VHH binders against q9xw16. Designs and how they scored, part 136

Target 1, 132 residues: q9xw16
Amino acid sequence: MSGWNAYIDTMTAAAPSIKRCAIVGAADGSVWARTEADNVFKASEEELKTFVALFNDVTQVPAKGADIEGVHYVVPRTEESLIFGKKENTGFFAVKTKSAVLIAVYEGPNEVAAQVRKAVESMQTYLNNAGY

## First folded at step 9 (VHH)

Design za15 (framework vhh_8ghr_2)
Fold by ESMFold2-Fast, scan of step 9:
Structure za15 (fold): chain B 132 residues (1-132), chain A 120 residues (1-120)
Amino acid sequence: as target 1 above (132 residues)
Amino acid sequence: EVQLVESGGGLVQPGGSLRLSCAASGFTFSDSYYIGWVRRAPGKGEELVARIDPSGGYTSYADSVKGRFTISADISKNTAYLQMNSLRVEDTAVYYCARDTGWESGLDYWGQGTLVTVSS
């Protein structure tokens, strides 16, 4: 648990518009680390298991959307290892590595979304290079 | 004010190479935008083949082009490039340079496109 918290801190420092984030297992959605206290990432174990399974076939996701923290997001399109969604002033980016999924929830307009996307993709690259 | 101008398309034989250029004006590559290359082949939908974060150096590629295409950017010239090697007949398409705000719906400015034809 404690080792993975450093990556959460790195992501939130890189993109201050990230309100909540988590690193979860790609196979089962088990939480490895997440933001806590006033910024606690609130997704249930069942919801995360369902969410990471979306990466098995991302082409189906835009038709149905995605649920994170009990909020239903419109997913406009997916890329091979990237799912992103928007709901009013809130959005998320989720990226898959070899063994993990990183999820970042942010608030703000499209200009802010670009910074958040860069932060999660940078961490994705770092973790893949580290063997995760 | 924002403009993207492509160049470098043409006819090439299978196994050949081409380099596409995208000159951007009205914003700087140190801004928080990605630059992407999107292609559209006859009878097919649009495919994002490559993206770059010019300031951070992060790049990503579609599986169809990994190992063959390389995206790069020159921040001082505000110009992005797509080096295309080992070209295949199925790479035949109109190639567009686009500014990417982090959404696919956020491909907000596009160039006019440049035609790449790969044939024997």
Scores: ipSAE 0.000, ipTM 0.203, lowest interface PAE 13.4, mean pLDDT 83

Design za16 (framework vhh_8ghr_2)
Fold by ESMFold2-Fast, scan of step 9:
Formats: C-alpha cells, structure tokens, sequence
Structure za16 (fold): chain B 132 residues (1-132), chain A 121 residues (1-121)
C-alpha cells in the first residue's frame, strides 16, 4: 500500500540493522506494507494470520516460539503487546497496536537489538496516537 | 534468593572514568547465565550497553560505547564489572546489572537496584 510504504521506509532508516519488515492487520495478518526488492519480506498470509493470533495470549509464546518467513525463532519472554525472538545472528521484534502488528527482522548481534526495538516502539506509539 | 547489587556510580567530569561492580548472590557465574548492563537515561528507553557470558568469555557492546566501555567478570568472586572510560555527558543514566538465563539480552529475569552515573562539568 502506497501510503503505508512511507512507514516502512521510516523504520528501516531508523535502524540500519533491520533487513526486512512489514505492517500487517492485527485481526487477520493481511499485509498493509512490506519491504520489497532485495529485502522482500516473504511471510505468507497464512503464516501471518497464525503469527498475529499469538498476541491473543503472549504468555503462551515462550513455550513454543514463533515462526516468521518459515524460520523458527526462540522467544525467551514476551511483554504486553511485544513479541521478540532470536535465532543465531538473526532476530525480530513485533509489536501490536490497536489495528496493526509491526514486524521487523534484523541481522546482527544483540547490541543492535536495542536500536531495532526503539525504532519499532516509536512507530507503535505513532500509529496508536494516529488511531491505528 | 537471587540478588544483583550494583556499586561504583557517581558524579564524574567528561573524559573521566568509572568502574561499576555487580555482586551476584543466590546463583553462580559457573552456571549458564549471561550478565548484562542496561542503562536508562531521563526521557529515553532502555539500552543494553554490554553483556558477558562469564563461563565462555563472550562479550558484546552497543555501538554507542564500543572502544570506551569494557565488561568483565570474576567467576571466583561472582562479580561482574563495567569499566567506563572517556565518559560523555550522553552517558548520564541509571545503570542496571541484569541476569539472562538465555542467549538474548532482552530476556532478563533478575535486575539489580540500579546505580546512578552523572557525567557533568
């Protein structure tokens, strides 16, 4: 979606370690916008539908982990409206707003995770304030 | 009971140095835990600045502190350290020592009380 692509650009500019990201509908996982070209976010709509349903009870997620783009991530813990995971040199942060879920996949060691989290949480705050 | 107790914070001038200590009790560094230093400055979120695997010797640092801060651990004393050199006004924050049972810094399960570091001229 053309309007939503600007938010994807903002997130990737805020944290260079973000390799792929997407904004999807919280109810159904429908893609509103995602990174394209060499950094295309590849998750299927069925996978995203399953993923956004994890926000219905985040306390269950650490026991089973989470799948994004066919990759299984270990989720050590969750926070209210936040799921994050790690697999070797790759990780993700996903946050839920009123209407959307933002997913950012990054590459790099844990010292870049703080920057990625800040970028995702800043966008979460903006979208919540905008009524999304 | 698991406890992490920080010490060594204080007021220092820009360009100065401080060494923070984190004394752990209720578990040992011979166990499989990561120890991290997380800071929170007024008006900012949490930043994981350094972490160590005391048993494996693995260390990592945030880009903002690379080359200036050094994390270390003494297994026999069950104490972790953060040596902070070339301090900047932007390093002013409350510094927390935290334990992670898994290989992910944001999975901290126990936190210390925090120690305030103020860098001011």
Amino acid sequence: as target 1 above (132 residues)
Amino acid sequence: EVQLVESGGGLVQPGGSLRLSCAASGFTFSDSYYIGWVRRAPGKGEELVARIDPSGGYTSYADSVKGRFTISADISKNTAYLQMNSLRVEDTAVYYCARSPEDYGWGMDYWGQGTLVTVSS
Scores: ipSAE 0.000, ipTM 0.101, lowest interface PAE 17.4, mean pLDDT 81

Design za17 (framework vhh_8ghr_2)
Fold by ESMFold2-Fast, scan of step 9:
Structure za17 (fold): chain B 132 residues (1-132), chain A 121 residues (1-121)
Amino acid sequence: as target 1 above (132 residues)
Amino acid sequence: EVQLVESGGGLVQPGGSLRLSCAASGFTFSDSYYIGWVRRAPGKGEELVARIDPSGGYTSYADSVKGRFTISADISKNTAYLQMNSLRVEDTAVYYCARYDTGWPEAFDYWGQGTLVTVSS
């Protein structure tokens, strides 16, 4: 039982439009915690390793997009520690902390994206302040 | 209508501290907006150094300033602040206050005039 699962629960409670999410290691994409059962975050270890490596140079990402759970997302732009993308009615926000990457996949119109971003960035702030 | 006005820039020695202020008018911090600090130095690109959602209290920082800079906001004064500690020569730049929409797609839509911060020995 990982204490990290409590952070997954906190994020999904704060933004109910999050369908699936995970907390993974920034260096290797190893899963620390993820949503499970009917809401299981389905990314493979190989896909997550590739995804977290995108944070090594976020300026390259808009030209190629990003793959999460076998779905290719258009990434319109990036910020220093933030990658976000959209594909029709599905989107994601991913943020890097000192030692982790938080990934949240949501479904819904643009208005719910703001709630998801706030939840993810709130958790990013909390973890950075906790030394992660 | 919407205006962001920076103040507090100046000359400071390495290791020193400086506090920048951003006074907002034409909207309130209880609205759904982030306020960000973006800097630009000659020969360098723009860098978003800090961002805050004044109504929600959420903050984020660039890796280059983490642990040294603190962003805050006073909703009653409709003013955001950037407390800059342990300043380095490479922090020399024009610092802009900017409003950032929290919806998707997201972009800075209003910018202040900028305030010059010079860190020199």
Scores: ipSAE 0.000, ipTM 0.168, lowest interface PAE 15.4, mean pLDDT 82

Design za18 (framework vhh_8ghr_2)
Fold by ESMFold2-Fast, scan of step 9:
Structure za18 (fold): chain B 132 residues (1-132), chain A 121 residues (1-121)
Amino acid sequence: as target 1 above (132 residues)
Amino acid sequence: EVQLVESGGGLVQPGGSLRLSCAASGFTFSDSYYIGWVRRAPGKGEELVARIDPSGGYTSYADSVKGRFTISADISKNTAYLQMNSLRVEDTAVYYCARGYEDLGFPSDYWGQGTLVTVSS
């Protein structure tokens, strides 16, 4: 199947340090696709709705941090369409497209964060070009 | 699109010098990022050898390179440099330019392709 789960598979194959990821609707945080089974992305509906609303004003996020899967992350800074965070050996990158938000949670040293960001931003570019 | 492009690597004799350059595009050095040089030698892990806050002018170095390497940045050219003096065989590595944040111990979000430095006689 070439549905939304194919994009999840592509991202996790490109960056093995991605432990869990999801593609959610930018307007409401509804899950379009996510990692499943032993790698299930565990964010609640309420948490995802709150998270995607952070993209309405990313400049406020570094003062508050961000919550994903019940974990509070320090957000050192944001870019217009990017929120990223770190907590000990875990971290995330989240990017907004025209209609979606891509969230990738990874584990590992800072050296792998660049690979995870590249995978997420490559997918962001692809989806924007595809009209999403 | 954020890009970091390294140049200046090559073969040099022990005791020699090289200057590496890192040309940045897609962001400006006044955006409060740290720029660092990370190296990876065969059979060894990654080592952050130097970092700079281009907007504030603050620098730091790994103990292995203090007094031999100097990091600098030219904000107007959006380019960072690593001046490597008194090179040793153990400095042989691929050198990467990376963008990061000091407040989390320099987590890097972009790396360049790397440039090979070989120190041998």
Scores: ipSAE 0.000, ipTM 0.194, lowest interface PAE 14.4, mean pLDDT 83

Design za19 (framework vhh_7pa5_2)
Fold by ESMFold2-Fast, scan of step 9:
Structure za19 (fold): chain B 132 residues (1-132), chain A 119 residues (1-119)
Amino acid sequence: as target 1 above (132 residues)
Amino acid sequence: QVQLVESGGGMVQPGGSLRLSCAASGFTFDDYGMSWVRRAPGKGPEWVSTISWSGSYTSYADSVKGRFTISRDNAKNTLYLQMNSLKPEDTALYYCAREHDTGWPFDYWGQGTQVTVSS
């Protein structure tokens, strides 16, 4: 097991409503760690490369949306280091750190979304402080 | 201020050995579990080994079991990794990491020490 899998475990423990998640390289979308087995994160290498490039100019993302695991999400708005999307009752939060992008896919109402965002942003802060 | 400083890396031929050290300061060393984590070029970090605060319990990644030995000297605030039977696949930057106070996997990492295994 990679050491990064422990961060995946920590995020999913903090927000059990996360269905699938991953930590990927900010420069190229290379997977550092992801959920596996029944909760395997299924995004392709090409899709992840495209996705992390969105952080080069987040202001363009609401106009075109974002694709994760072959699913097109509507992105209502972005913040400098945060992209989030919705599709029906599912959604995602993605945050950029110095070296990584964390992506968490969840299912549920707004209360669940708030919990997932908190977990992802807490991990973002931790990784930035650790130099990632 | 927590500091972790790795040393002992270098170049070695396949089948060779290296001993890595991590000098810890700024915290009570024997209160924390410690780990070695490595990063190969183009890849994310891979956990290598962990040792409990007392040294009584150790664990290893399957890729290094039987070849690497983690140990610590609490009197010297130093963590070690003895690496035997090195393979080209062991080529990576090796980091010393401290167990997180709040249950997160790691909270402090060193700068790393480079290990290159080639002929």
Scores: ipSAE 0.000, ipTM 0.122, lowest interface PAE 17.8, mean pLDDT 82

Design za2 (framework vhh_3k1k_2)
Fold by ESMFold2-Fast, scan of step 9:
Structure za2 (fold): chain B 132 residues (1-132), chain A 118 residues (1-118)
Amino acid sequence: as target 1 above (132 residues)
Amino acid sequence: QVQLVESGGALVQPGGSLRLSCAASGFTFDDYAMAWYRQAPGKEREWVAGISSSGGDTVYEDSVKGRFTISRDDARNTVYLQMNSLKPEDTAVYYCAAEHDTGWFDYWGQGTQVTVSS
């Protein structure tokens, strides 16, 4: 947890429209860091364990969608290390690195979504290069 | 290149039903997620329903859940919105949208007017 909060701060600074986000372990969904206080990321440990397991076969995800913080999202398509979804004006981007999954929940129009995706993918590249 | 053409909008009584259609061309339809949005007079455009590229997953705005059904026919490059138990609050211009690579839904049709009134 200590030290990983700096990456949360970096992502939210790069994309202020991120409402809540977390960095979790890719193997078990254990929370390494998350947004706190008024913007606390509220996903349960059981939900996160289920969510990270989706990366074991992303091709099945568009058929069933994904749940984050008790909200069901339509997943239009996936890429090998990226799952994203939409519901109304809310959405998320989740990317897998070697050891972690980064999840960012945002609210706003398509222009906001593109900025959030860029911030999450930049962090994914950084962590992969750092061996995570 | 990308064209989306909505049809099926009409004036109906409260409690009535309509089926909207959206014919797509200019892209590989079955690779893209599709959605329906609506805009009521004096209000902002809101998302109504979405369907994944495979057609296996759908999601709805809470006020239409149980009344509206989104579906797709990939052989005909068409997405549908079946609207049942229509209410005056459903009065809006309905827009079909297709997923864009960098966003959710950036390709739009011109819309079809649905009016629910006695």
Scores: ipSAE 0.031, ipTM 0.475, lowest interface PAE 5.5, mean pLDDT 84

Design za20 (framework vhh_7pa5_2)
Fold by ESMFold2-Fast, scan of step 9:
Structure za20 (fold): chain B 132 residues (1-132), chain A 119 residues (1-119)
Amino acid sequence: as target 1 above (132 residues)
Amino acid sequence: QVQLVESGGGMVQPGGSLRLSCAASGFTFDDYGMSWVRRAPGKGPEWVSTISWSGSYTSYADSVKGRFTISRDNAKNTLYLQMNSLKPEDTALYYCARDIWEGSPFDYWGQGTQVTVSS
C-alpha cells in the first residue's frame, strides 16, 4: 500500500485514454506507484533505470528512440523535462519533476494525445509545487 | 506561419540518386528537430529519417539505412535528404516535417515532392 497510488488514480481519472502509467524515482527508476491488474505497467526495474537516465541528456534521445515495456518508440524530439514517443497507434508522455518521472502510455487516435499530455503536465506541476 | 517547402523530387532509374531539399520559414529553424516522412501509393505514412536541432544526431528507418543521408544547414534554414542506391520501393511522396510534441504524427506541409524510381 502506498499514498502514491492516489496520484495514479487521479491521472487515469483525468485522462481515460491512459492505458498504463507509473510514477518512478528520477535518480534510479524505482517504482513509487503504477497501474495494476488488467492495466499493469510492465516495465522492468532495469528498463526504468535506463529510461530515467535519458533525462540526463535529452538531446541524444531522438537519434536512438526510447524503450518502455519492451516496446521501442520513435522520439521525434524532446523538451527540457519532457520525452514523448509514438509507435503506430500507441504513444507515451514522460515528464521529469525534481525527484520523480511520470510515464503515461496511451492508445488511440491523435485527438487523445493532447488530453494525456495535459493530465501528465498537470500532475508534474502539482508534484513540483509539493516539493517532489 | 510555419512553412515547409519540399523540392528535388523527380523520376530516376533503379540505382540512381536524388537530393531532396526542404526550405523552412516562419519559425526558428535551429530550435527544432526535423524529419522526412514518405507516403507510397495506397499505403500509410512511413517515417524515413530524423535529425536533431544541431545536426549532431541522426536516425533512419531500417529500409533506408546505408543508402540515405539526412543533413541540415541552419544558416540557410534548409533540410536535405541525399538518396543513393534508389529502389522501386522508394517510390513515394516525400514530406518534410517539423517535429511535434503532442504525440501526433508528423505535420505535412504543401503537396510534398514526388520521387518515382522506375525504368
Scores: ipSAE 0.000, ipTM 0.118, lowest interface PAE 15.4, mean pLDDT 81

Design za21 (framework vhh_7pa5_2)
Fold by ESMFold2-Fast, scan of step 9:
Structure za21 (fold): chain B 132 residues (1-132), chain A 119 residues (1-119)
Amino acid sequence: as target 1 above (132 residues)
Amino acid sequence: QVQLVESGGGMVQPGGSLRLSCAASGFTFDDYGMSWVRRAPGKGPEWVSTISWSGSYTSYADSVKGRFTISRDNAKNTLYLQMNSLKPEDTALYYCARDLTGWEPFDYWGQGTQVTVSS
């Protein structure tokens, strides 16, 4: 009821180290909302379709890595509903809900990862409870 | 000063059960995901299970899925691992770890607690 952009705003307010993020459809990678203006999330529709398909078998992802916004990330480990990647001082968290995939790209040292993960997981819980 | 203290290990027969505990101090426990990592004799570390900061999401290595259950009590700053249907290949030193989900995904491992599964 708040619109999908409000969910982006909530997540970025909870973790200021999130540089860019998006909420996309789990089935097709269609963008429901994303950061804009100075923090534009730049992934193409084709890239997002490929990315959300990784959740069909997350166990294969660490061997291949993942691409977001044309950047190739090393994926050290996956969890059932979580793919996270790292490249230098940039990283991402992507979590799957019933109908959506949340993607948050952050910048900073490893100590900010826990804050970003907490924010992303809080939104994952919220959306699952809302039936999404 | 981050401290993690594991306990609950021991010797058990195949098919038996053990419950591991990890007492955490020196940080805001409910701000972090927590993990169990094990090291078998002569092998490198193997991730076993992770639980989110709230306890709402859990993940398991395929080798333990369906047999192990991770849980946490944020009021007590304690992490648990319930291990059922133990197998000889579960023999390892089990470590509690704070999960940063980064390049160094686990920091401040405790001393570990030994689990030995043998007949």
Scores: ipSAE 0.013, ipTM 0.391, lowest interface PAE 7.3, mean pLDDT 85

Design za22 (framework vhh_7pa5_2)
Fold by ESMFold2-Fast, scan of step 9:
Structure za22 (fold): chain B 132 residues (1-132), chain A 120 residues (1-120)
Amino acid sequence: as target 1 above (132 residues)
Amino acid sequence: QVQLVESGGGMVQPGGSLRLSCAASGFTFDDYGMSWVRRAPGKGPEWVSTISWSGSYTSYADSVKGRFTISRDNAKNTLYLQMNSLKPEDTALYYCAREVFEGSSDFDYWGQGTQVTVSS
């Protein structure tokens, strides 16, 4: 099918409340795949380069938050390979694999957030096992 | 119907230990961060400890750090608080609370509470 775009399709099928998502290179933030058309993920490569660099020291992120698609999110805490943020009724989950960072933006309450988190973490496990 | 039911409170002497449990039902337990909050006589509520959905993150109030340990068993939908080296100032009604969302430090459901009394 569509190479890396197939993984975007898998995540959005697992969690339909994902509004936009992308798979980007962990080293440089280069876009490997993203949602398009009506749900285009519109972060610039420069913003993504800054974002993926946050994984170099996640402990600093809660103090300053994170920017995705020009939106500033509060990051209440981080885990070793996971950054998540919240802004009112919207949020994101981002996970790092060996070679990639997966980012999913959603809208909805905690039940929606949890579904999105599980979809992103499942893909993280899959990609790590595939050597990415 | 979200339900949180605490147990394990009681009377102990200073220096003693208690283990509190909170049985959760009516929601997917591992989708939520959970906290313990206490209310001492004559005081407002005081946050005690928080644990993330996975259990990989924990945090404690300075007053209990090093003495209390929060944990969870997601397979049993149960939250725990191991309380060691109890002091009279730990006397309070202890509530199990569910975070509105992970890391919010805001709560949407609370249990009925379990009484802990530390005195000789």
Scores: ipSAE 0.369, ipTM 0.693, lowest interface PAE 2.9, mean pLDDT 90

Design za23 (framework vhh_7pa5_2)
Fold by ESMFold2-Fast, scan of step 9:
Structure za23 (fold): chain B 132 residues (1-132), chain A 119 residues (1-119)
Amino acid sequence: as target 1 above (132 residues)
Amino acid sequence: QVQLVESGGGMVQPGGSLRLSCAASGFTFDDYGMSWVRRAPGKGPEWVSTISWSGSYTSYADSVKGRFTISRDNAKNTLYLQMNSLKPEDTALYYCAKDTWDSGPLDYWGQGTQVTVSS
């Protein structure tokens, strides 16, 4: 969606270690905005539909992990509106708002992960307050 | 239940060395970064060092850079801190902490191990 790219830009400016990210619909995984060009977010519509459905029962996710961009991530634990995963030197944070799911893929150590998490949670708060 | 048990502290003279260990259990050790945090008498906690889950990235507080080395042995679920060129200002109770997605390096578990540097 037009205008949603401003939020992608805000997140990537706040955490430059985000390699790729997207804002998708919570109900269907439809892409509202994503990073493009050299850092294009590559998840298929079908993969995203499956991914956002994980938020219907996050307690099951650590047992099976999660797939993003064709990569299977180990999910150590979940919180009510947060799924995060790790694979080798990469990871992701995904947070759910009222109507959206924000997904950020990063590369680097836990210090990088902490900054990425802060960026996506700040955007989650903003969007929830804006009614999204 | 996360359990972290620190050991290796003691009394040394300035310029001496100590190696601290932290035995971790109750979680998948190699999925998480680990940190060392210290608390001097009458002061708040001070972050000392962090190591990534794989050991490929380390970071240090300016006060200990060049003197301390953090390392881990994922096969043994053990975190280490090699402390060289110890100074009186390094006197503190040292804690290891699971570097969680939630809490960061100042969220610590365990009773700590006492390091005293004095002549």
Scores: ipSAE 0.000, ipTM 0.121, lowest interface PAE 12.9, mean pLDDT 82

Design za24 (framework vhh_7pa5_2)
Fold by ESMFold2-Fast, scan of step 9:
Structure za24 (fold): chain B 132 residues (1-132), chain A 120 residues (1-120)
Amino acid sequence: as target 1 above (132 residues)
Amino acid sequence: QVQLVESGGGMVQPGGSLRLSCAASGFTFDDYAMSWVRRAPGKGPEWVSTISWSGTYTSYADSVKGRFTISRDNAKNTLYLQMNSLKPEDTALYYCARDIYEGSSPLDYWGQGTQVTVSS
């Protein structure tokens, strides 16, 4: 395995409905890899730092929602290592591993959401097993 | 078509245990996270627990954490909720729901429910 971009490629291949995604450091939100060019993931350093800090207490997130790429999402509920949101036809899944946070933004109905959740969870499991 | 059928409810004394089952049909069960939701007498619905599509990740409401265990058998298209150390406040109609992770109500295909009554 070479470089973090390979993991981005694996996720987008598994769920082609992912519009943009990134792998960032859990401690500081630093970008390890992200989609680029026409599919560039456009979160600022400050936004990502704020976002990954939400995993310190996910129970507070549904009351406030979450911001990704300048878009405010309604977060219906959270799981210990999962934050997900929806705004109209756009949604996201974000999962935390030991040292990383994976963020995937998609567009589409519940069928698409199910496929994206599956891809993100598969990568989360893989990275946790790899010690990340 | 798409169906969810809950079973396993009943009457039990405080401190007792029950195991609920949900039989799913009409969709690809292992593509979806599944949830349990309950409605107590005189109260609105309360989310209880969710399990990911693979069974790897689970989450629980604070009110049941440490007492309830959610699990699934994808080969049998069945969702389970093992309820231990039951309290009178757990008395409710329990629903199985397919969790689509969107909107303020990300659950669809709620079944008929199974009644759990905890009383001495």
Scores: ipSAE 0.012, ipTM 0.383, lowest interface PAE 8.5, mean pLDDT 84

Design za25 (framework vhh_7pa5_2)
Fold by ESMFold2-Fast, scan of step 9:
Structure za25 (fold): chain B 132 residues (1-132), chain A 120 residues (1-120)
Amino acid sequence: as target 1 above (132 residues)
Amino acid sequence: QVQLVESGGGMVQPGGSLRLSCAASGFTFDDYAMSWVRRAPGKGPEWVSYISWSGSYTSYADSVKGRFTISRDNAKNTLYLQMNSLKPEDTALYYCARDIYEGSFPLDYWGQGTQVTVSS
């Protein structure tokens, strides 16, 4: 449990506005690590399995939106290996690596969103380079 | 070719200090977490300290916590270990290693290491 948790801690330290986050398997949505306790990431196995399958064709996601932790987010557009959503002052960024999907949920204005996106994309680059 | 070259070891008396350096080449240094690992004569390798790719997260083995400080300079592709209040038990070959998991084995080791000897 502690190995992948170091990466969760690294992302949270880089972007303190991340309220909850997780690293999950790209193939099945299995949780490798997530925030716990007061900021526990509360997505079911079935929800995560559905969510990671969205990366099979990200171009379809803006028409349907995405569900994370039982919250339905509007997805205005997608980029290659990136899905992000917004619901008022709450949002998320999710990026796919070779073997993983990183999901970070935040609250705040667009300036906060930019910081969270940078942290998630930096970790995506790191994990891809590490072979994950 | 990935290469990590350790330096800064030497002989010191108990209570002394040393600063180890690790020069990285052949890969994008700031894309990888790094660890220090040591091996005392006749003993297996012991993980000492970890630092994330950004430097924002660090962790330490209980045996060195409060005495050692890990840091990195990504602009210089260099990893450091500041060692204070050295004890005879810290005598070992010190290796820097590219890390994927915090202190999990096996790690990638390069070079010969740098010898730290804390004299009696």
Scores: ipSAE 0.000, ipTM 0.101, lowest interface PAE 18.8, mean pLDDT 81

Design za26 (framework vhh_gocatamig_d2)
Fold by ESMFold2-Fast, scan of step 9:
Parts: structure tokens; sequence; C-alpha cells
Structure za26 (fold): chain B 132 residues (1-132), chain A 118 residues (1-118)
């Protein structure tokens, strides 16, 4: 969490439609940083451990969906380091780096979701280049 | 503008077959991945089958070997061939389109009911 809050702030500034987000450890789902107060990211330790394990075989995820903050999202497609979920007018993007998983929950129409994906993937690229 | 129109649902006996069709308009069909989802009463909406712009497919475990997804870019259509239907396949089936890059440009159809009963 210490120091990693700056990356949370960077992502939310780049895509204001991000309602809640977190940076968690890729190996265990431990929270490094998350949005707080009125925008608190509410996923449990057990849910996050389950979620990051999805990146061990993303090809299975579209058939079963994914749960974030107790909400079940349909997952139409995955890429090796990207899981995308949708539920009505809400959704999430989760991307894996070498050491972390970035999760951003958003609300809004499809053009807004595109901006959120861009913000999350830009941060993924930055952290990978920094060795994380 | 953008529209997905589903057809082919209906009542069928266990072991029977149905073909679902989805006709798309208002976007560049060839650039999009297409998918079939279903939702049964009391269950979450789930991905049944998907096909990328390049033709790669994904299937739910319980339908592998029984269902086949295909697309016809000349007709802006996607199909779900359903064979060996079971009572547990009873659901409303939805067609969805998304950008092939995984972007959430999801367009959804109205749904078509499939009932498998004797």
Amino acid sequence: as target 1 above (132 residues)
Amino acid sequence: EVQLVESGGGLVQPGGSLTLSCAASGFTFDDYALAWYRQAPGKKRELVAGISSGGDTVYMDSVKGRFTISRDNAKNSVYLQMNSLRAEDTAVYYCAAEHDTGWPYDYWGQGTLVTVSS
C-alpha cells in the first residue's frame, strides 16, 4: 500500500469513470493499494486470492465469469494478461504485470469503458517497464 | 444504428437440435468478436460460446462437442448449432458483439428462448 497509492491516483486521474480500483500482488492477491473512503474497493482477501489465480489459466474464465466485490461479471474474452468483465452498465478491467494485478471497476457507456481500458493498460506497460 | 437480431429459439425434445442465428447491423462486423450467452431462471448469465474476428472459438465445458459457433462475414451473421440438447440447456440465449481487442463495445440482442422438454 505505501507508495503504491500514487499509481492508484494516476489511473483515476487518467480515467475519472473508474469508481474503485486496487493494485494487488499477482501471487497471492494481497492488497498493495486501493481506493478508500467513499470509493473504497471492498473485495475480501479470499475473493482476491481466487481472482488473481484466474491469471494462471485465463482461457477458462469466459465460461465461468469472475467475481469482484461480491458482484458476478460475465467475461466475454480474455487475453494472456487481461481479464475484462461486464454487467449491464458496469464493468471491470484487470491486467497482470510481472508482480501485480491492477483491477479497475467503472460505470458508464462503452466509450467510457474504452478510456478505462486505456488507462489500465498504460499503467500495466509502465509497471512492466519498471520491473514490476 | 447498432442492432443484433436473434432467431431460431423454440421448444425441442431432449436429444434434439436447434440452430440459433444472430443478424447484425450498424457496425463493422468483421472487426468484432461474437458470442452466445445464456441465462436460466435462478442462474447467472454465462458465456456459452464465442468466436473471434479471426475465427478462434471458446466453449463452456458442458457444451463442448455438442454446440458449434460459426460466423458468416458476408451475411453479418453468427450462428450457434446446438446438438444433443438437454433439459439443462433451457435458457434465454443472447447474442453479443465486442471489439476483437477485448474492448467493452458490447452490443446485445434481445434474447431468444430455448426450452428443452419432453
Scores: ipSAE 0.011, ipTM 0.336, lowest interface PAE 9.4, mean pLDDT 84

